# VH-VL binders against Protein disulfide-isomerase A5 (PDIA5): the designs that were tried, part 20

Target 1, 129 residues: Protein disulfide-isomerase A5 (PDIA5), of Homo sapiens (Human) (q14554r378to506)
Amino acid sequence: WMQNPEAPPPPEPTWEEQQTSVLHLVGDNFRETLKKKKHTLVMFYAPWCPHCKKVIPHFTATADAFKDDRKIACAAVDCVKDKNQDLCQQEAVKGYPTFHYYHYGKFAEKYDSDRTELGFTNYIRALRE
Below, E stands for the ipSAE of ESMFold2; O stands for the ipSAE of OpenDDE; V2 stands for 0.75 times the mean of E and O plus 0.25 times the DockQ between their complexes.

## First folded at step 6 (VH-VL; framework fv_cilgavimab)

Design w2 (at its last look DockQ between E and O 0.27; V2 from the best seeds 0.00; counts 0 for: pae E 17.5 > 2)
Fold by ESMFold2, look of step 6:
Structure w2 (fold): chain C 129 residues (1-129), chain A 120 residues (1-120), chain B 112 residues (1-112)
Amino acid sequence: as target 1 above (129 residues)
Amino acid sequence: EVQLVESGGGLVKPGGSLRLSCAASGFTFSDYWMSWVRQAPGKGLEWVGRIKSETDGGTTDYAAPVKGRFTISRDDSKNTLYLQMNSLKTEDTAVYYCTTDDYIYGFDYWGQGTLVTVSS
Amino acid sequence: DIVMTQSPDSLAVSLGERATINCKSSQSVLYSSNNKNYLAWYQQKPGQPPKLLMYWASTRESGVPDRFSGSGSGAEFTLTISSLQAEDVAIYYCQQYYSTPTFGGGTKVEIK
């Protein structure tokens, strides 16, 4: 069936609503989820942040590149959600986006290099070596 | 929820053999190093051996008292860790625990244990 | 093998008081390249498996009450329970994972 061409387009799903390989975490499940992974790169973000919006496709592609490696996760935390505000403060997130590397759920270092798919994937490959 | 469930314990005579299993769930088993730890009745904890993940080489290490007699293996398709125990001695009598073995956390998840009794 | 020595073997502490457990290793368990002590603490209650309390000597595992704290470096370590509760009655083990893992002999903590 054909739709009225003047109707508003359906809303674009949020990043979390898109079914990608990115693990979208909340304060309730952050620690337990990360403990199960040898390597996790976490993006702390705000959905309205233009810098975050530019990086989301690169981070999503990175998650897809490692989706079959069970020791690796690319995860995201929406720091605007009330249930995540304590977590983002606890993790010393001061701006968006912020990228942290966790080893079996424990903070290891801040990622502060190129925010491209190649930058992220090279970093993660180096963690495996 | 992480679960480790040991099985295969029982009574066996000295010189006999026994195979223990550890069924894992709630985590990506193939990514983890796994260890066996034992505890003789009324005594302390003793590490038995470990097996690394395949991506870290899949190699095994053993405590001196069990080298050459015990063999650790894993089947990642079945999420199962094994301990083959040969040439058993009365000193091997213990509860045997399956653990996740991590170079950050040490032994962070433990099963409930299975009792092995070696006696005539 | 690195020999782990705990003291005391047994400790009786009044409810709400401090319990102190010591652990010594026969060689340093500090890995110089990352400056981490590869020393863990476990709690074992009767009829139960051990439970991880601390790793890297002083880092508390998730879900462990903040009355548990670890200190020390190199070859000498301490587990402290700042205000002993009834549920803390257990045997406590230190364990090094710097090399081939070895455990201390255990310290039984009881309420007076």
Scores: ipSAE 0.000, ipTM 0.530, lowest interface PAE 17.5, mean pLDDT 88
Fold by OpenDDE, look of step 6:
Structure w2 (fold): chain C 129 residues (1-129), chain A 120 residues (1-120), chain B 112 residues (1-112)
Amino acid sequence: as target 1 above (129 residues)
Amino acid sequence: EVQLVESGGGLVKPGGSLRLSCAASGFTFSDYWMSWVRQAPGKGLEWVGRIKSETDGGTTDYAAPVKGRFTISRDDSKNTLYLQMNSLKTEDTAVYYCTTDDYIYGFDYWGQGTLVTVSS
Amino acid sequence: DIVMTQSPDSLAVSLGERATINCKSSQSVLYSSNNKNYLAWYQQKPGQPPKLLMYWASTRESGVPDRFSGSGSGAEFTLTISSLQAEDVAIYYCQQYYSTPTFGGGTKVEIK
């Protein structure tokens, strides 16, 4: 009588599963990875966060813009993952999304400005000058 | 391990010239600004000059007492920093250190230094 | 250039006691954009090159004991050794790197 409802479509690929220039970091490789880059902008996020979802395309585009610069990196940390909870606490992440700038692995400052591709790009460009 | 090794120091007469070298290893030398810092016997630290990384323009800056007499250069292919000292004066007598120069968190690595003595 | 002034020139402190070194800059070294003081402290032991102890006025470099602390903002800064140890005998220098780097005159710390 009632047709079996079609199986729901497969879930959309996570940000981490997408092929982008963003470095997705975890607790085990966070510090080591950052030390190898002169300038790293890190996005601490939660996948369910609406504001995070809004910013992710801009951050991804920024990462792609600087993909050919070996000294620059855009990285992301999923703070919801169990393995990253300690890391996010250690990095004093109080809300999502949070953006930190690191210089050769050392925390330099919190990025609290325009969360658009242009904003991120201008910030990173200024760091290179 | 990061290593900085200065060489080229020695005794020179006033008005003479000397070239110091700093051999770097254990890090990506080309990414770092580098500075020279000197210390006269029994005195404090004095910044001599710096050279930026090539990606940051490769420009140089000098302290007033050495400007026009000293020249800093680098050869990234050899991981080497240089300090060309001309028209040397007695007051230039000092141990000369090469240092990594980070504009965010200071001079984090230092060599052991090389002694330059300017005397008649 | 920014002039750095340290005080005192020399300090004798008993083992286990607090040592306090002051540093003043002729102008503020606080960067308004990130609210960081571009001030570093160095330790130099006899016959050795200087060693970075503190940057951004109050952040300890890796491997630096907790007994070392930095404080201050703007143009006045302090390095404190909460409990002086024998291995802490050295000359300490402050440095600003807000603009063209300049060092303080140094403070010699000895055991009383």
Scores: ipSAE 0.018, ipTM 0.651, lowest interface PAE 6.9, mean pLDDT 92
ESMFold2 (binder alone), look of step 6: mean pLDDT 95; pTM 0.956

Design w3 (at its last look DockQ between E and O 0.42; V2 from the best seeds 0.00; counts 0 for: pae E 13.9 > 2)
Fold by OpenDDE, look of step 6:
Structure w3 (fold): chain C 129 residues (1-129), chain A 120 residues (1-120), chain B 112 residues (1-112)
Amino acid sequence: as target 1 above (129 residues)
Amino acid sequence: EVQLVESGGGLVKPGGSLRLSCAASGFTFEDAWMSWVRQAPGKGLEWVGRIKSETDGGTTDYAAPVKGRFTISRDDSKNTLYLQMNSLKTEDTAVYYCTTDTYIYGFDYWGQGTLVTVSS
Amino acid sequence: DIVMTQSPDSLAVSLGERATINCKSSQSVLYSSNNKNYLAWYQQKPGQPPKLLMYWASYRESGVPDRFSGSGSGAEFTLTISSLQAEDVAIYYCQQYYSTPTFGGGTKVEIK
């Protein structure tokens, strides 16, 4: 009588699993990766965070916009992963999402402005000048 | 891992010349400003000079005591920094360090240094 | 050139106690455009090159323990070790990079 419900669709790929220009960093390669880039904007996030989910498309688009510039990177750190907890603590991440700007791996400032593609793009463009 | 390895130090007579080298690895050398810093035995640190990246003009600056005698250069294809020292004086005796020069964050990486002794 | 003056020349502190090092610049090293102090602190242990501890006066370099802190603005700066450890025995230097880089004379920190 009752048709067997179709198997639920496979879970959506995580942000990390998606093919984007965002560098997904972990504790082991965070510092080394940042050191190789003149300008890096890092998004510290939690996958379950609703606000993070809203910003991720904008951040991803920004990363793609600068993908051809070897000196610029947009990176992300999943702070929920066990291996990244120490990193997030060391970087003084107290909430999600948090955006930090690094210059050749040195923490320069917290990005606390417009969390849209335009906002991020303008910020990075200003850094490049 | 960032590594800086100085070489070329040794004993030289006053008025002599010596060229130091600094082999760099572990970072994008061509983008980095580089500085030389020296330390006389038992004394403090003294900035010697710097060279900017080619992108930032590739220009050099020198401390007053070495200006006109020392020349800093770089070979980005070899990831190597140089310090040509001419007309050496006894007061130039020091351990010479090559450093990455962040220009706005200080000197974040240092080599182990190479000893230059100027003595008659 | 900007002259950097450190005080004291030498400091002996008991383990676990606070160590305070002062640095004064002959002119302000505060950059008005970004409101950052172009001041760094270095640690140098015997037989080793200097190690960057602090930049922009109060920003800890990666790997630097929390017991190290920098403060000050303009022309007066302080490096504080809240609880001195045995491995902290070293000579500490301040440096300005606002203009042509110059170092302080150094402060030797020892265990009392």
Scores: ipSAE 0.546, ipTM 0.852, lowest interface PAE 1.1, mean pLDDT 94
Fold by ESMFold2, look of step 6:
Parts: sequence; structure tokens; C-alpha cells
Structure w3 (fold): chain C 129 residues (1-129), chain A 120 residues (1-120), chain B 112 residues (1-112)
Amino acid sequence: as target 1 above (129 residues)
Amino acid sequence: EVQLVESGGGLVKPGGSLRLSCAASGFTFEDAWMSWVRQAPGKGLEWVGRIKSETDGGTTDYAAPVKGRFTISRDDSKNTLYLQMNSLKTEDTAVYYCTTDTYIYGFDYWGQGTLVTVSS
Amino acid sequence: DIVMTQSPDSLAVSLGERATINCKSSQSVLYSSNNKNYLAWYQQKPGQPPKLLMYWASYRESGVPDRFSGSGSGAEFTLTISSLQAEDVAIYYCQQYYSTPTFGGGTKVEIK
């Protein structure tokens, strides 16, 4: 007699498919969306990148910490998607992850500090001061 | 959809006054800087002045020909930009546009304009 | 104020050919801290308000076709339409926003 095969479990949702406070942006909506926010921290990433995978929980928690402040956004761009290739080139993304701070949609600086929830939240709080 | 709709234009004699309005929708007006730009019939574009968001100080700046005669104001509760024009001259005859003023990315959204005619 | 001078005043170009519009500023509009030229281009079709085409001299506004390109730096700039189409008939304005905004006199582009 044969063993009864079990169906594989459904795949885990991707970061983009998860219901979080992170704004997942694409080339079609990037600039117009960011222009409406006083402060946006953007993570440019690749889903397969181990460095990105380590940071995703920290960045997600940061977005949740500021979810009620409508002038602040934490956004993410998947640079591996075909439709985002031109965006990531235009934003001069050279590696993953890359973090940019935008003021009303205007590039202001790279974020080069520690990639933890505390690092991100302290940076964003300092912007509000 | 971003919309800017100017109103209040018309015929005014020299020395008169007129108040233009610009009704805004489709974006967070209170965070935007706004400018007025005018265009005399058959002529080019001329910047009139700007007003910053309240968050950025709410200050105004004006082109030399209108300084002291024109006043830009905003009412964020009504999403409305205003241009008060006093001591009007015939050279103020133009279509007046309101625009969203990104400061370092140019003027990205424009209304349809409202015509002001100053003649005796 | 920074004076903006456009040339030519008008330009007739055959459909599908290249159109070239020049803009000169009376002083540099290059901001040294970020190396950006604070120079924009606008298109105004008959009976319509102006539309932003380019900012920072060479950056296209979203939704602007890639046949439009901008070049130049400092005080001399060029808008190029690589393959003129019927819908490109318009007046084109350059504008500096390095300081108190000022516009060029405009260049009318027509089908030859």
C-alpha cells in the first residue's frame, strides 16, 4: 500500500504581500507618493539578499512605530522587479540594501547608520525636531 | 487627481483692486508651497510670487513689479490660495495661474488660469 | 534677477526630425552643494496652461515622453525633441529657480 502524500503548505507571503505599515512603491507611483510626505525613509532591496532579509523586520517595526504620523513614511522598493529597474537606476542604487531619506519627495541624503529599529526610529525622530 | 481652479478674474480699472482664489484638491494643500504665475495676452510667462507651507514658516516672496501691491495668502482649512491685487496697472493685465511650487523641482501642477484685464 | 534668454524665437521642424531649443542664463544656476542645475522646461500648447517637462536641466517629469531630453550646465542649456510629433507643437519656456524664478521668452515649435 502507498503513503498518503500531504499537500505542501501555502507559501509564506512576501514582504510586499504582508499587511504592514511599509509603503511598497514602484516606478509608476514613487515620486508622486513621496512628494506628499514630509519625511520618507526608503529601503531599496532585493528579496533574495541576506542583508536585506536581516533588516526587513527592523524596517517593518520602524514603519509601524510611525504609522499614525501622516507626514512620515517608511517605503520599500524591490529593485529586482522589472518595472522598478529604471527607478533604481535613476535613484543611483548600487547595492542592497540602500536607504535614502527624502524630504517632500526630494532626495536629501543616504542613511548610513545602524540598520536596527532603534537606529531607524532615532533617525526619524531627529528629523521631526 | 490634482486639481487647481482659479477664480475671481475680471475687468478692473487702473488703481483698482481684485482678489483671486485658487481652489486646490487631490493633494495635501497644507504641506505644499504655492506660486502665482501670470501671462499677458500673447506674451510669455512671469512669476508673480510664492507662499511657503505653514510648516516651513508661511513666508512669502514676490517679483519686483508687484512687490508692495500684491499679497499672497492661504487658508489651509479651505484648501485655498489667494492673491490680493491692489493698485492695479494696465501692465498687470494677464491670465493668472496658480501652481504647486516644489521649490527645487520646478512648478509641477498648474490651474487653467483666470483672466485679469486692467483698462480704463 | 537672473535674465533668461531663449533662442530661436520660433522653430519650424519637419515631422520626425530633431528640434533643438537653446536657453542662456545671465549667471550660473548650478547649485554647488548638490551639483544640480536649477533649470526647468515647460511646454504650453495653444489654449492650455504650461506643463512641466524637465527639472534640474536634464530630469524628465513623470509622464513626459523620452523623446524629450535636456542638457547643459551652468548658464547654457538645451531642450531637444529627438523625433518631433504633431502633439509637440507648442511654445517651450525655460525657467530658472536658483533664485527668484524667471522665465525665458519662449520658443514656438511648429511642423514645417
Scores: ipSAE 0.000, ipTM 0.564, lowest interface PAE 13.9, mean pLDDT 88
ESMFold2 (binder alone), look of step 6: mean pLDDT 94; pTM 0.951

Design w4 (from s18 with heavy chain A32Y T102D, light chain T59Y; at its last look DockQ between E and O 0.35; V2 from the best seeds 0.00; counts 0 for: pae O 3.2 > 2)
Fold by OpenDDE, look of step 8:
Structure w4 (fold): chain C 129 residues (1-129), chain A 121 residues (1-121), chain B 112 residues (1-112)
Amino acid sequence: as target 1 above (129 residues)
Amino acid sequence: EVQLVESGGGLVKPGGSLRLSCAASGFTFSDYWMSWVRQAPGKGLEWVGRIKSETDGGTTDYAAPVKGRFTISRDDSKNTLYLQMNSLKTEDTAVYYCTTDDYLIYGFDYWGQGTLVTVSS
Amino acid sequence: DIVMTQSPDSLAVSLGERATINCKSSQSVLYSSNNKNYLAWYQQKPGQPPKLLMYWASYRESGVPDRFSGSGSGAEFTLTISSLQAEDVAIYYCQQYYSTPTFGGGTKVEIK
């Protein structure tokens, strides 16, 4: 009658492990990757951040919406990773999530607007005009 | 390193024609809008026209003074921008610059050294 | 087309002193959707092409010294050189790229 403790469910796959159109970047390939894209919206995030978790689906959906446009990319940087801490600091990331727009790898502006799929999509669409 | 090198400038009589070229290197030329800007001797800068990237429609726009006489084109396979100038006037005398064109963010961020066009009888 | 007006036409400033150039547009170049001013500043030295200094009115292009600053919004803009250096002698142009690109008439900056 002793209940065998059920094995805990396997951990949910990380955002990086999911097959999405989001480019997951690290410190050593950040600049090189961004230089290849005319427009890149980068999400700097922490996996444990509740607000990041909330926005990730919207950002992912946005990335998928523009997946066929070679000039546009949605990228993400996990700032919790040791190898990305310097990068996040260099990019002046002070909180999570933070969204930066880059033009061929050059910082253009901080995205500080609607953090929904519609918001991101409208923003990127405006960059194409 | 981004480089833009204009060529084709020279002396031409009024009513004549001239074709300028701009050789681009160091960046993905086909992704960029390109513009021509001219500067008459001792004068200011004047936008001549632009051509969009092919992905953005490849359409052209021109300043009123050159509309109908000048034609901008591009050959992405050769990374070259062109300016065909017909029915040239003395007031077209200027150094002509080739520029990258980012109207969304920077304006004209890269410039060539320019090529001089002199229209004189 | 949007008309750009610069003032003064020429400016002589002593080394180390502040240089101020004004630019006015015939209509606002502020884009309401992103709250950005589509205004650029260029520097042109003798025998050289123009060089981009400032974009979106106040954003410094890479490599531009911090003594250069842009300010203003809507239809009134200012380029400031906080401490004029010898290498700053040039003609400066403002440009709007809110619509069909147009340039100001230029301001010649010289050493007094």
Scores: ipSAE 0.221, ipTM 0.767, lowest interface PAE 3.2, mean pLDDT 93
Fold by ESMFold2, look of step 6:
Structure w4 (fold): chain C 129 residues (1-129), chain A 121 residues (1-121), chain B 112 residues (1-112)
Amino acid sequence: as target 1 above (129 residues)
Amino acid sequence: EVQLVESGGGLVKPGGSLRLSCAASGFTFSDYWMSWVRQAPGKGLEWVGRIKSETDGGTTDYAAPVKGRFTISRDDSKNTLYLQMNSLKTEDTAVYYCTTDDYLIYGFDYWGQGTLVTVSS
Amino acid sequence: DIVMTQSPDSLAVSLGERATINCKSSQSVLYSSNNKNYLAWYQQKPGQPPKLLMYWASYRESGVPDRFSGSGSGAEFTLTISSLQAEDVAIYYCQQYYSTPTFGGGTKVEIK
């Protein structure tokens, strides 16, 4: 006798659905949100990009490490969403992932160092107080 | 959109006092350190002093020539920076600029148009 | 205080030619933990307030034309205008913000 196959498990939740410490932003709330933070590191990404998928756990862990510091935010923008296309163009995003550092919402520099939790946390910890 | 507007400049005799104001708009004033920078006629730029944001302790720093004579204060509810100048000397004659003071990244990124202080008999 | 020395005091350059301004600090202005030089450049046109051109020695402020560039590290810095335009006639100041802020003496750039 053949057993009835069980239904497959539900798919893994998307990054946004995982309810992490990462602030998932859109064009409508990007500027207002960043203006309230002394330091924000923003990851511009595409969900299908292999390099983005590799970095997501590291960036998520970084956000979690700073979750209790109200002056610091780790944010993400999905540039594939229609509502974010103008924002990603305005911020001159040319490839994925792209990391920008903002100070009170004003762009300061592109982050180009190691894309690991240690790389991100070292960068944030080295910011001048 | 960011605006800094100084006022209160004028003619004062040596030994007198004057209070300058700087009205700020277009940014969250309470988050910023603020500086005063002066420029005597035909001369270079000279930093006068600064006041930190309340979050960073609200303390002040002054250049040696004005220490003890000038006092910087701020009123975050009115988005206004002040410079109280006492015991004025002819060498204090200058245009006084209000600036945002971003020690982390930009230096003095936003400037007002300045207000002229003339100290003369 | 960190003493800032600019050279030359004045510079005459033909339209479209390169202008080079030097700035030297009496102490290093390199912040070792983030590897940033706390050195800014300002432009002041006659009758106007100063305007920020460069921060962190080599980063261009928003709205500044790409003919302006900054270089150098530690204690020696250069501002370069690659192709001088008439509107670039001004006095240029370097300024350190590594510690108590101090300005250089200024460099007047004029059309030859």
Scores: ipSAE 0.599, ipTM 0.861, lowest interface PAE 1.9, mean pLDDT 93
ESMFold2 (binder alone), look of step 6: mean pLDDT 95; pTM 0.959
OpenDDE, look of step 6: ipSAE 0.037; ipTM 0.722
ESMFold2, look of step 8: ipSAE 0.487; ipTM 0.835
ESMFold2 (binder alone), look of step 8: mean pLDDT 95; pTM 0.958

Design w5 (at its last look DockQ between E and O 0.03; V2 from the best seeds 0.00; counts 0 for: pae E 16.3 > 2, placed apart)
Fold by OpenDDE, look of step 6:
Structure w5 (fold): chain C 129 residues (1-129), chain A 120 residues (1-120), chain B 112 residues (1-112)
Amino acid sequence: as target 1 above (129 residues)
Amino acid sequence: EVQLVESGGGLVKPGGSLRLSCAASGFTFSDYWMSWVRQAPGKGLEWVGRIKSETDGGTTDYAAPVKGRFTISRDDSKNTLYLQMNSLKTEDTAVYYCTTDTYIYGFDYWGQGTLVTVSS
Amino acid sequence: DIVMTQSPDSLAVSLGERATINCKSSQSVLYSSNNKNYLAWYQQKPGQPPKLLMYWASTRESGVPDRFSGSGSGAEFTLTISSLQAEDVAIYYCQQYYSTPTFGGGTKVEIK
C-alpha cells in the first residue's frame, strides 16, 4: 500500500572529499607543507559555518586557477576536527572563516579583504609580483 | 626536514684560497635566497653575503670586509650553495654558516657550520 | 650600513624571573609600505648554530615558547623572556634586514 520511502540520498561529499586543488591540511603536516610553498593562502574554517560554505566555492576556484604554479598553494584547515584544534589555536584563529597568508611557511598577514574568487586571485597575483 | 650541511672548512695560510659548500635538502632550494654568516671564535655573528634566487635575478651582495675576495654561487640542480674565498686573511677565521635567507623574515634555517682557520 | 647595538652585554637572571634584552638600530627599520619592522631575534646555545626566535620584531617563529616576546618599533626593540628557564641560557642576537643585514653584538643570558 504505502510505498517504502526511498532511502535518503547519500550525504554530499565533504569539501575534503572533493577532488580540488585545495590542500587540506592537518596539525601533523601543516607546517611541513607550508615550507614547501613560497606563497600559501590558508582558509581556517568550520564545516557548519554558513559563511564558510558561501566562500568555499570561491576559494576552491582560486586554488584551481593557480594549480599549475608550484610556488603557490591554497590550503584549508578544518578547525572542528579534534586533531586541528591545537593548530587553530596556535594560529590565533578567532572566527570562521579566517584567512592567513604564509610566505615561505611564515605567517605574513591575515587576509581580510574581498572573499570572492576575484578577490583571492588578485591577492595571490599581487604576491607573485 | 630542512637540512643544511656545510663542508670544505679547514686550515689555510694567509693569502690562500678555500671553497666552502653547503648541501641543502628538505625544501625547494631554488626558491630561496641563501646567505653565508660567519662567527669568529668567541665573537658575534657577521653577515658575509647572499645570493638571490634565479627567479629574483640570482644576483649577489657582499659585506664590505669580503667584497672582491669572496664569491657566492649556487647550483640549483645540486641543491648546493658555494662560497669561494680568495686572498684569505687571519681575520677571516670563523665558523661559516649556511642559512636560508627569507629576505623579509631573517634567516630561518642554519647549518651546523664549518670552521675556517687562517693562520701562518 | 645600519648599526645594531644591544644592551646589556650580559645578563644574569634567576630562574622564573623576567629577562629583558634591548636592541637599538642606528636607523629606523620600519618599512612604511607594510608597517613592519624588519627586525629578528636569534638564540644561540653553546656549540650550536643560531636559531630564529622572532621576526618582524614581535612575531614568534614556529615552536618558540610563549614566554618569549618581542616589542618595539622604529629603532628601539626589546626581547623579553617572561619567566627564564634553564634551557634559555644562550646568547641572543638582534638583526635588522631592512637593508644589508647586520647583527647586534649579542647578549649573554645566564642563570643567577
Scores: ipSAE 0.553, ipTM 0.858, lowest interface PAE 1.2, mean pLDDT 95
Fold by ESMFold2, look of step 6:
Structure w5 (fold): chain C 129 residues (1-129), chain A 120 residues (1-120), chain B 112 residues (1-112)
Amino acid sequence: as target 1 above (129 residues)
Amino acid sequence: EVQLVESGGGLVKPGGSLRLSCAASGFTFSDYWMSWVRQAPGKGLEWVGRIKSETDGGTTDYAAPVKGRFTISRDDSKNTLYLQMNSLKTEDTAVYYCTTDTYIYGFDYWGQGTLVTVSS
Amino acid sequence: DIVMTQSPDSLAVSLGERATINCKSSQSVLYSSNNKNYLAWYQQKPGQPPKLLMYWASTRESGVPDRFSGSGSGAEFTLTISSLQAEDVAIYYCQQYYSTPTFGGGTKVEIK
């Protein structure tokens, strides 16, 4: 018996469970959600991927920077979830992370530049013009 | 500038029919779901129904009080949303608004409304 | 359908004071896929259509003054006007869009 017993820490919320400006999408809502956005940058990821974990804070900050422009979305798809595997295969995701730009839900190009908040925000600002 | 303009409201007897139109401009109408929302005089807002974009199947959903009596349609070539109202009842008396249904951000653009009065 | 209940029905607040409007849904409107509450707030002035103020419970629509804020999650929500202005006299509606859209009954805000 301990007066201050060790309690297991509460589980840290996953990125999807956090209250951020990132839209976490699934196969069932991917197409209909993106069609309503002029510009969407989508991060396809795996939660265990070290490269994904390093980018998550940058992508999250980018989503926050554009939260007041409702025509812009920063979205994420967890490709490890069973419900998302068909989507990630249909979108030809070969590795993690993969970033796609969509214009009104239509694939336009792969984002291959700097994976920092500044890199993402400069890219999105250029798209607004 | 986004603009939604309703028309076709007026006085009709119970059991009658009326067709409302909503002319849209300033956005890519064919990409958007659209909803109708009504407001009885002095009362609150009530969702009537929606129509999805053609790429999402063009299907409709309706609130229970109007299901089977009202039909929503769209003509993307004319940027126009329609509401066909049949078997009208006095409780259908309201201002009818068309609105953009963003699905994820609520109803962001609204028309000025058109008054439908159902009275014997 | 999800029933939305607002309180109070009407509210009189002195200029510059805080106004608080409550909204309760009969079911959770938190969508697990994106951790967003599908709850919106609208302002309606006499003779005008409703105007979207907030979506996702707490995100202000562009152009909405920062004196408007939203809070709450799941099934209980609050709209706060931190310093009431004369132009804020209106009826305020909450609305869920998690499923078949439904509105609260409205809260009329007046200057005391």
Scores: ipSAE 0.000, ipTM 0.533, lowest interface PAE 16.3, mean pLDDT 87
ESMFold2 (binder alone), look of step 6: mean pLDDT 94; pTM 0.950

